# Designs tried in a protein design chat: VHH binders against Phosphatidylinositol 4-kinase gamma 6 (PI4KG6). Part 21

Target 1, 302 residues: Phosphatidylinositol 4-kinase gamma 6 (PI4KG6), of Arabidopsis thaliana (Mouse-ear cress) (q8w4r8r158to459)
Amino acid sequence: GVEPIPVNGGLGGAYYFRDEKGQSVAIVKPTDEEPFAPNNPKGFVGKALGQPGLKPSVRVGETGFREVAAYLLDYDHFANVPPTALVKITHSVFNVNDGMDGNKSREKKKLVSSKIASFQKFVPHDFDASDHGTSSFPVASVHRIGILDIRILNTDRHGGNLLVKKLDDGGVGRFGQVELIPIDHGLCLPETLEDPYFEWIHWPQASIPFSEEELDYIQSLDPVKDCEMLRRELPMIREACLRVLVLCTVFLKEAAVFGLCLAEIGEMMTREFRAGEEEPSELEMLCIEAKRLTTEQDVLSP
Short names: E, the ipSAE of ESMFold2; O, the ipSAE of OpenDDE; V2, 0.75 times the mean of E and O plus 0.25 times the DockQ between their complexes.

## First folded at step 12 (VHH; framework vhh_gocatamig_d2)

Design x2 (from w2 with D31Y; at its last look DockQ between E and O 0.01; V2 from the best seeds 0.00; counts 0 for: pae E 19.0 > 2, grease 25.7 > 24.2, placed apart)
Fold by OpenDDE, look of step 12:
Structure x2 (fold): chain B 302 residues (1-302), chain A 122 residues (1-122)
Amino acid sequence: as target 1 above (302 residues)
Amino acid sequence: EVQLVESGGGLVQPGGSLTLSCAASGFTVSYNYLAWYRQAPGKKRELVAGIYSGGSTVYADSVKGRFTISRDNAKNSVYLQMNSLRAEDTAVYYCAAGYSWTSFYYEGFDYWGQGTLVTVSS
């Protein structure tokens, strides 16, 4: 068979799986090769699976099912998330680090290792959003991705995680010329509210009001059903992650009803730095206030 | 220090029932992953049942429909209800706890109990 190719970029182990023609068809990310995971091939080791990872609110080895969650939550492929699944895959290409036991150079017999990994369909693309002007991006694409990012509290939405595909179809106008493909959702659905990173907040598209179609989509979202689905499909998912999903989804729904644009919603979710100190986001403040009110009510209720 | 202490093992007749308990200390069962393993004489240790942090459960095919894993968050304990016990269920049963869901696949639980013997014999 065609040997997979390790991905050189990023902090974790990732591999391009190829078809018989040598074309990439999937990206595979073993859970134990994540940043700080024991079998990280890039030297970023030091933590055990289940420990806090790159984000304190995202545990090592849990980026994979988050990738899948993002796909599952992208109903009707609304945001254009590539198909993603958790798989058990056996291949010699995967990295296994020699335990700290100092014993030297025995021929790393490429032990065929079976690993749990995220498996995502590879999408041919021309570049990522970090290398291209964002002005040409369709408003709808940005909004759809942004809606997803808000729902899942994506803490790592940067230009490198948005693939751009040029559409040859002479479609009328600058905005119809590219397709956006959101990827790398491994740092979404944190266990606690985290400072998100939404690069699209500063894009002009994000300040354009939602379309009727987008509003209808948002209105149709059901975080309870989302949680049920995720519990079924990803039984390993933590309830804390689902709480964040519910909160963010409800917040999105309410904000949209109030007429806020994507940028405004994103900004409300983003922490502010004032005088060198990190302050809670507006969303966090709302939560604090809600908690306060609930506690007061409990005390007042004989 | 994390401790897992199993109890409830003993001698039971075929067709009988037994409930195993595992009391955890220093480890919160409700937020993490728990499992029961068993090891019969001369056999490899095998997963019997597991419970995910969200409460979902997994069972070995050999015990499906007969065994039930549950947890009591208030008691910080996990249980294995074993019904319709068979001679082949004779083993030392171990409670396992881990921070990672992958433990179910790699048998890489972080903590293990000392085990409790279950003997099914007429």
Scores: ipSAE 0.830, ipTM 0.928, lowest interface PAE 0.5, mean pLDDT 93
Fold by ESMFold2, look of step 12:
Structure x2 (fold): chain B 302 residues (1-302), chain A 122 residues (1-122)
Amino acid sequence: as target 1 above (302 residues)
Amino acid sequence: EVQLVESGGGLVQPGGSLTLSCAASGFTVSYNYLAWYRQAPGKKRELVAGIYSGGSTVYADSVKGRFTISRDNAKNSVYLQMNSLRAEDTAVYYCAAGYSWTSFYYEGFDYWGQGTLVTVSS
């Protein structure tokens, strides 16, 4: 179709790819244009690929496979993550910073090369959740997104990365229906337990108990199979990311069986600030204790 | 074998300065996370400052603007520059090291030094 348009928002390189009528159909984010990456088009350079990035536990150049991982983990489109793939694509619109040779526009055009990028379907929407009161969001939508966020230990779930699409009002009630679309999963699956950011903890929907359908979905999750699938589909994924996924999924399954609601689970995963200092989360304390017990169990008997 | 050896502790007057150092062996500071913790008598151990492999830093609110964590990759060492010291800073200071999956905010680090005493008194 038509020439891609650079996105002017955010800290990294991103491009709307459009159809023949000029309508956006995909968002493309090259991995070497992320914040701190060498070819970042917005001046946020200074790190090598593979070094700790915007979140210390997420390396520069590695948010793209995380975007894809969130989509692949979203079985049956439960949380409504837009279709996402990691692609190799060549286009002159992509940025190349001059680091070693001439700085002529003619030479820049000759440097067109392939890049690895995340390619995500564009979802038409009316606004994001930061511009909207949250009490009208469907309970099931908030629960489903929260379940995904817990599994992947999302460190960046704020209203700005929840798209809101108004649906035609065909229902009975005081409010029109909305569809929530979670985006921007590049800061999920950190290599260590981190302090997550779950804005939905404070939303009234998160305090409502899980439905039977949601409990059935959670019970059916299998983190071992998740890891096998991710190793196959995303062979660059680091084992540390997979260990976090397993730990958070097991925690979610145990907490849901115990009867905790979404907000209670999220609170147990979140660090608290007390007496002028930040304390580990309850989940972090459980992991510390389990590590201690494993060390004690390795002590051989006489 | 991983070893962390702290040095630079001692007696200092209020308002004074000290530099703590932590020499690492069997552990590469440039690829991993290091932190300083402290423990006053009868109190729980608390995070003071941390430094990630990429150079990003974290500080406790009580020391922000007074303490600076840094590292020297050539000497495989991490430092804590402590300025404007107060009596409340009196504690044993510990160096801790962890792999990338370790959080600065829970004490799950596998490697700890023996500690160096800092006493701030007139």
Scores: ipSAE 0.000, ipTM 0.107, lowest interface PAE 19.0, mean pLDDT 80
ESMFold2 (binder alone), look of step 12: mean pLDDT 83; pTM 0.846

Design x3 (from w2 with S56E; at its last look DockQ between E and O 0.67; V2 from the best seeds 0.53)
Fold by ESMFold2, look of step 12:
Structure x3 (fold): chain B 302 residues (1-302), chain A 122 residues (1-122)
Amino acid sequence: as target 1 above (302 residues)
Amino acid sequence: EVQLVESGGGLVQPGGSLTLSCAASGFTVSDNYLAWYRQAPGKKRELVAGIYSGGETVYADSVKGRFTISRDNAKNSVYLQMNSLRAEDTAVYYCAAGYSWTSFYYEGFDYWGQGTLVTVSS
């Protein structure tokens, strides 16, 4: 039917919006229904909008604009991120919690469910990468998604966030082809260098050197222009998020020029555990030392 | 304890100017969200101007080109420069502050000042 359908999976509120033929056209995720947000429909309440969320450096109510940021940063559809925007939608399907809301500093009086939400194009697909052998994925697809994930320091790139779509059999031989569609970017662009999660890091494709086309794309990236664009399109985005974007993009560009592959770059960004303790990543250690050296020079200079 | 203290309101002639100040204590204005609202007699409170965490600004259409919101991180303060004032600008002006960008949408800022009256009349 044409009524939006709540999505049962995941920790937050999400809804499939449908056209007149009953076909899904969009996935809508209201900002105030995120995990820990006041109107979460799945019982994961207890925080105010703007407080630290599931990831300490991604605040409650701020995953929606991160979804849009990932799409806007995906120039020329390079990683294949579905079109995404922030929208205002009024609909009775949206959840509003009554009675004992979280903080009781104000009565919430709503007779209509108007929400600010991320609105992402629905992409028909056959399964996700958690249900599929990873070694058969195209090298270029893995590389393009990995390049995005590095730029945005994605903390949530698991197989469930990679949709797989089988393509028509029109190639040589008897192998089918697949298309990968990265989704669920709400936990990207943390406010600090958090530990990323890149499931692709140990996939064989990630160890293959970047192609010439991929190196050209990386070389053309301009993190200053990225930040200017994001400030214009997403004026609510925090400067700390933009600093992470700049740092990760600069790191990607330098590492690729010196010949590191996707896996090697990802490993340098990932924290390691020794003796039961989490240690800073190689990238974090470089940033700590660079800040120390800059501070010493500022003290010795006018 | 968070406090927002407005100042700078008063009586002014049409065409005149005023600068409103909002000094914050217990709340850091940099990297957070601040706004000016106003409420005229018999009307609902409305957003006048806002400043986002990164410094980007928004304005009500009725004040664009005449009002400017700004902040001074060193003084932990937010300002509203009001030029070319008109009788329709007469209202109590409120400073609001919060940790969530969604407060602009839901008028749900965490902290509010007590307001300062601006009267524009001959």
Scores: ipSAE 0.565, ipTM 0.819, lowest interface PAE 1.8, mean pLDDT 87
Fold by OpenDDE, look of step 12:
Structure x3 (fold): chain B 302 residues (1-302), chain A 122 residues (1-122)
Amino acid sequence: as target 1 above (302 residues)
Amino acid sequence: EVQLVESGGGLVQPGGSLTLSCAASGFTVSDNYLAWYRQAPGKKRELVAGIYSGGETVYADSVKGRFTISRDNAKNSVYLQMNSLRAEDTAVYYCAAGYSWTSFYYEGFDYWGQGTLVTVSS
C-alpha cells in the first residue's frame, strides 16, 4: 500500500493518507501524538493524556473528538467542515516514543501501533487564508464559518485553519470566486469560557449583516439537541464542553435577534486587554451578572 | 493522593443482587472517566462497565441489562448495581479511574482500587 506521509509543520502528529494514485485522501491525527502528548513526534512532550494542553481548557488527547464534534455540529455542511470521524487505526507510520528507559535500542522496529485518531477527509485546496487576501472571500462563507466558530467557541480560528480553493468556473464574471474550508477544530468547545480567536472578526465580511437565510439558520439551532447528539456520538465529551456549547449557541441566537453582525458578536466574546491585564469578555460579564442575580434570588426566596 | 476504595462485595446466591461502591478521593468523579473491571480466577481482567465524563455508559455484553454503573457527584463515588447475578460473575471487582477517555480503549486507567470480591454461589 501507499505509505502515509507525515505532515510537516504544526505541533502535533498528523499524517496524510493516500490512495493508490498517491493522492492525499485523508488527514489522520492520533490522539496520543497531540501537542504535549506522550507520543508526539515533534518533541512537544511532557504531559499525560487528560492533562491541560495548549489551552488550559482543552485537555491533551481530546482535540480529536473536538474535530469530530465540529463536523457533527455543522449540519448540512453549512460551514463546509470536511467529514471527520474518530477511528482506531493500526499502522507502522505512527510515532511511539521510547520511554525514558535508556535502552536506545537503535533498531526502531517499525512497531505496528494501533491508535485512536481523528480521520478527516482531505480537501484539495490552493492555499490557506493566511496567504491570501481576504477581500475576495464570499460573505456567506465567512458568515457560515463564523456562526460555527461562535457556537463552538473556537479558540484557534486563524487564517492557517481556513483552506481556500479557487473555483475556476470558466464563466467570464466569476473571476476570483473561492471556496472556504474550515479545518483544525481541535481547540474548540473548551471546558470553560476561553478567549476565542476569531481572525474573521477583522474581515469586512464579518461586519455585513446576516442574511435572512443565515438568520433562519441561527434560529433553527437547538443547543439541547446538539448536546444530545454529541453525547450519543461522542460519549467521551465532557459536560463542561456542552455547557459552553449551549451558552455560546444561546448567545448567538439572542445576538442575532438583536441585530448584531458576526463581527460584533465575536467581539463580545473576545477578551479585552486593558493596561496589560486581561479583562473578561462581554459574554463573561453577562454570565457573571446572571450568576449574581440568580444568587440574589435564591437568598431572597424563603 | 488519589485513592479508590471499593466496597460492597460478598457472597450472594445466584439470581441475587449486589451493589458495589467505589469512593474516590483526590479525583473528581463527575469530570472524569470511571470503570468497573473484574478478574476471575485464571482469567484476564475485563471491563464490566464504564461511565464517560459526559455521563454515557458502556457495558460488557455479558452484563448488559443486568448491571448498571452510576455515579454520585456529591459523594464522589461510582456504583455498580448488579442484578440477576450468575456464578460466572464471581470475580474480584476493581474500580478504575482515569483522566482520559482513551483509558477505555487501552485499559490504561490512571488509578485502580484494591478490589472487592464478589462470590456468586448457591
Scores: ipSAE 0.400, ipTM 0.745, lowest interface PAE 1.3, mean pLDDT 91
ESMFold2 (binder alone), look of step 12: mean pLDDT 84; pTM 0.854

Design x4 (from w2 with E107D G108A Y111I; at its last look DockQ between E and O 0.68; V2 from the best seeds 0.00; counts 0 for: pae E 2.7 > 2)
Fold by OpenDDE, look of step 12:
Structure x4 (fold): chain B 302 residues (1-302), chain A 122 residues (1-122)
Amino acid sequence: as target 1 above (302 residues)
Amino acid sequence: EVQLVESGGGLVQPGGSLTLSCAASGFTVSDNYLAWYRQAPGKKRELVAGIYSGGSTVYADSVKGRFTISRDNAKNSVYLQMNSLRAEDTAVYYCAAGYSWTSFYYDAFDIWGQGTLVTVSS
């Protein structure tokens, strides 16, 4: 078979699996090769699986099922998340770091190791959103991705995680239609409210009001069902993550009904830095207030 | 100190029931992944039941429908209710905890109890 190719970019171990023709068909990310994981091939080691990772609210080894969660939550491929699954895969290409035991010398016998990994369909693309102007991106695509990002509180939505595929409309000179493919959802669904990173907040598209179709989609969202589905499909998922999902989904639904655009919603979820200090987001403030009110009610109800 | 302490083992007749308890200290059971293992004489240690941090459970086929793993967050404890016990269930039962969900897949739990003996004999 065609040997997988390690991905040079990023902080974690990732591998392109190829077909017989040598074309990439999947990207595989072993859970134990994540940033700070023991078998990280890029030297970013130092933590154990289950410990806080790049984000305090996302544990090492848990990015994989979050990527799957993003796909599962993308009903009808609304945001165009590539198919993603957790798999057990056995291959010699995977990295195994020699335990600190000092004996340098032994020939790295290519130990065939079985690893749990996220497996995502590779989508051919031309560039990512960081390399090109965003003004040409379809409003619908941005909105659909943004809706997902909000739901899952994506803390890492930057241009590099948005693949761009040019759609060859044979017509000379018109700004060719592009397809956006959101990827790398490993830092979504944190265990606690976290400061999201929504790069699309600054895009003009995000300030355009939701379409009727998008509003209908948002209205159709059911966070309870989402949680049930995720519990079933990803039994390892933490309830804390699901609470965040519910909160963010409900917030999105209410905000949409109120008439807020994607950018406004994103901004409400984003923490502000004032005078060098991080302040809670509007969403966090709402939660604090809600908690206060409920506590007061409990005290008043003898 | 991080530790697991099993209790509840003993002699039981075939068809009987027994509840094992595992008390955790130094960590929170609801935030981690817990499992019961057993090792019979001359056999390999095997997973009996597991409970994910989210509360989902997994069982070995040999105990499915007979055993139930549960946890009490307030007591920071995990339990194994064993019903319809069989002679083949005789083993030392171990409580285990993992910080990662992958512990179930790699059979690599981080914390182990000392075990409690369950003997099923007429």
Scores: ipSAE 0.765, ipTM 0.900, lowest interface PAE 0.6, mean pLDDT 93
Fold by ESMFold2, look of step 12:
Structure x4 (fold): chain B 302 residues (1-302), chain A 122 residues (1-122)
Amino acid sequence: as target 1 above (302 residues)
Amino acid sequence: EVQLVESGGGLVQPGGSLTLSCAASGFTVSDNYLAWYRQAPGKKRELVAGIYSGGSTVYADSVKGRFTISRDNAKNSVYLQMNSLRAEDTAVYYCAAGYSWTSFYYDAFDIWGQGTLVTVSS
């Protein structure tokens, strides 16, 4: 209803869409306004769509389908990811830069004014985790978000993309209850094993063992069915992204059965910095050894 | 040098079939987004069929069920099998490649072939 407004924070283009009363109902992020994309409204241009982006394993113009993937993978709203879809929108609020793509055809320049974007339900909230102490967050909420983050190898789970909503109980109480809402999944599902960023690794909740409910959820995950669903719903998704999803989901399932907690799993996925160089994670080392063993087997086969 | 080269066009009777081929050089078809477009005289160029990097396909309504896009990663090539051809299918057919999936959305591909003529006539 009411004219959308640009979001002033962040490196990319983003817009609040609002209802008749001026209240935000959705956040929209056009694919061609991402950092380094041709129509970025904040001066962070210089790459073509499909080139390596801010993270080398996530290409420019490809964060939008990752936002949707995170939502689709969040079965039963287990982690509480807000509803998200890819949409086609033409609107004058969207940014178009002159001459950024060089000597492309006039038809291509005309077509970029019509945007494809991620469209995510706006969730009213009180603050984000970067502005609030984390020790009081519900253990189950942290675990459920962490389980998702592991599956999708989230490279960007910091406190700023974990929204906090205070729950009302109808009275004046000194005990707060909060609901956590994970957002900004555009840097998940990298095309290779990437160094993740899981701020929750150091939170006390992550060191608590998984509950039986959480173990049952993990055991029910089927990465083959996940890939089939994502190929159907997001046909543009690259197979490299799906291979990462399978690997991380299998690792999560095996580690959980072995008895590892959320923090221990996250630590095994995280790279270390040694002697001025970044070293492979324990997970990466396991993959290197598995490749070595299959190569030796194939050479010796009849 | 990055190129797309079409072949296989020609004259065919209504109800006939043709296979168009598109050979890619300088990039890999399996890593990219490929499409066939066509343009009849005096008409706007239109999408005929597309194939995503992961292998999923899309088709224009006017050709669905009659045309099939496919690719052969080993030959680095894309094909358009055209069956049950009609006079309305007469056009120059172009192979196109995009580095981004958004090429399908914006009808804006990065690499284009020179085209191959298909004429469907009695």
Scores: ipSAE 0.439, ipTM 0.767, lowest interface PAE 2.7, mean pLDDT 87
ESMFold2 (binder alone), look of step 12: mean pLDDT 81; pTM 0.816

Design x5 (from w2 with N32D; at its last look DockQ between E and O 0.86; V2 from the best seeds 0.00; counts 0 for: pae E 3.1 > 2)
Fold by ESMFold2, look of step 12:
Structure x5 (fold): chain B 302 residues (1-302), chain A 122 residues (1-122)
Amino acid sequence: as target 1 above (302 residues)
Amino acid sequence: EVQLVESGGGLVQPGGSLTLSCAASGFTVSDDYLAWYRQAPGKKRELVAGIYSGGSTVYADSVKGRFTISRDNAKNSVYLQMNSLRAEDTAVYYCAAGYSWTSFYYEGFDYWGQGTLVTVSS
């Protein structure tokens, strides 16, 4: 083995772990090196683990289990999320800050550090979607990623976290020449309904109706079993995150039965501005009305 | 004032049982990650049992099947039911609470009690 390499991009700590030949095999993101976290290596510190983070609905130190949740929810690798796990890993490359007093030295920075981190398979790729026109992406790939993004209420799906890998063009009858790989799911499953960010809403593929295969996949989803699995595999996950998953999965299943396409579903989940003020999404309004009706029914019942 | 106060410790014969209680004041435990640690004389403090905010539990191998951690969010409390006690269980037991799930791994809980002594001898 070769030494891991720190990643310079992004606001948090991340590291490429490499094989004997120096090629990346995994990307590792320690929980205590996230934005605001105590050991963030890029100066974006100031909060304790478990406090509200960059997004109040996602706490500092809690993006790592969300990365794993996105992978575990991706049944049959339908959206193509790379294999991801939480690990305890010790390596001198990991950052340790002089967080609470001023007596630290360079010698402290070279101490061996044990971290809890997300560990994701590195996927070799040619570029990300922000570097390329999106109209050439396969309809099925966009649909599958969008289905996942809806289920997990992804607040951060943009072209920069869609890896693009050029395929050998051996497929007669296929539309696209690329494979899409969704990454960076640390801001999914917020603790409350929130305004998602689905860049694919604006892509032409999102307006195409779901295929029968996609409808079958959606119909097979079971949010109760999803929650049971996540409680078992990720016991640290908060119940508020699970409630968001159930709500979004139920909404997706009902919207698909009603015949809505990916773009229409995403639009119903997205907030709008009106007179300079942010308005609740159609999904949020449906939840508010359903709660009010349930409360009124309880009052009218003995 | 933020405090964790343990109670229920004492002297017990091998094979006996005790229930430890820990009451929180000055903060709410309902979203917290809670744990019991113990420290025997001359030894390092070690995790005994933990309970996640959603109710999932973790136990040290030495206590599995004998100890049960539980939480009562309405009483703002966490409990440790200790059965089939052994001499090796003699220690000061500490209650801990933290806002982060990583507290179990980094042993960096935000709040600690002052401890309650459990002595198992015959």
Scores: ipSAE 0.391, ipTM 0.738, lowest interface PAE 3.1, mean pLDDT 86
Fold by OpenDDE, look of step 12:
Structure x5 (fold): chain B 302 residues (1-302), chain A 122 residues (1-122)
Amino acid sequence: as target 1 above (302 residues)
Amino acid sequence: EVQLVESGGGLVQPGGSLTLSCAASGFTVSDDYLAWYRQAPGKKRELVAGIYSGGSTVYADSVKGRFTISRDNAKNSVYLQMNSLRAEDTAVYYCAAGYSWTSFYYEGFDYWGQGTLVTVSS
């Protein structure tokens, strides 16, 4: 068979799986090769699986099912998330770090290791959103991605995680239609409210009001059903993550009804830095207030 | 200090029932992944049942329909209800806890109990 190719970019282990023609068909990310995971092939080791990772609210080894969750939550491919699944894969290409035990040179017998990994369909693309002007991106595409990012509280939505595919419209001069493909959702659905990173907040598209179709989509969202689905499909998912999902989804729904645009909603979810100190986001403040009110009610109820 | 203490093991007749308990200290059982393992004489340790942090459960095929893993958050304990016990169920049963769901696949649990012996014999 065609040997997988390690991905050179990023902090974690990732591999391009190829077809018989040598074309990439999937990206595989073993859970134990994540940043700080024991078998990270890039030297970013030091933590155990289940420990806080790149984000305190996302544990090492748990990026994989989050990738899948993002896909599962993207109903009808609304945001164009590539198909993603958790799989058990056995292959010699995967990295196994020699335990700190000093015993040197034994011939790295290519130990065929079975690993749990995220498996995502590779999508041919031309570039990512970090390399090119974002002004040409379709408003709908940005909104759809943003809606998802808000729902899942994506803490790592930067231009590098948005693939751009040029759509060959045979016509000469017009900035050709591009397709956006959101990827790398490993740092979504944190266990607690986290400072998200929504690069699209600063894009003009995000300040354009939602379309009727988008509003209808948002209105149709059911976080309870989402949680049920995720519990079923991803039994390892933590309830804390689901609470965040529910909160963010409800917030999105209410904000949309109120008439806020994507950028405004994103900004409300983003923490502010004042005088060098991180301040809670508006969303966090709302939560604090809600908690306060609930506590007061409990005290007042005899 | 994290501790897992198993109890409830003993001698039981084939077809009988037994409930194992594991009392956890030093962590909250609802936040972590818990499992029961067993090791029979001369055999490898094997997963019997697991419970995810969300409450979903997984069972070995050999015990499916007969055993039930559950947890009591208030007591910070995990249980294994064993019904229709068979001679082949004779083993030392271990409680395990881990921070990662991958522990179910790699047997990489962070904490283990001392085990409790279950003997199924007529």
Scores: ipSAE 0.760, ipTM 0.899, lowest interface PAE 0.6, mean pLDDT 92
ESMFold2 (binder alone), look of step 12: mean pLDDT 79; pTM 0.797

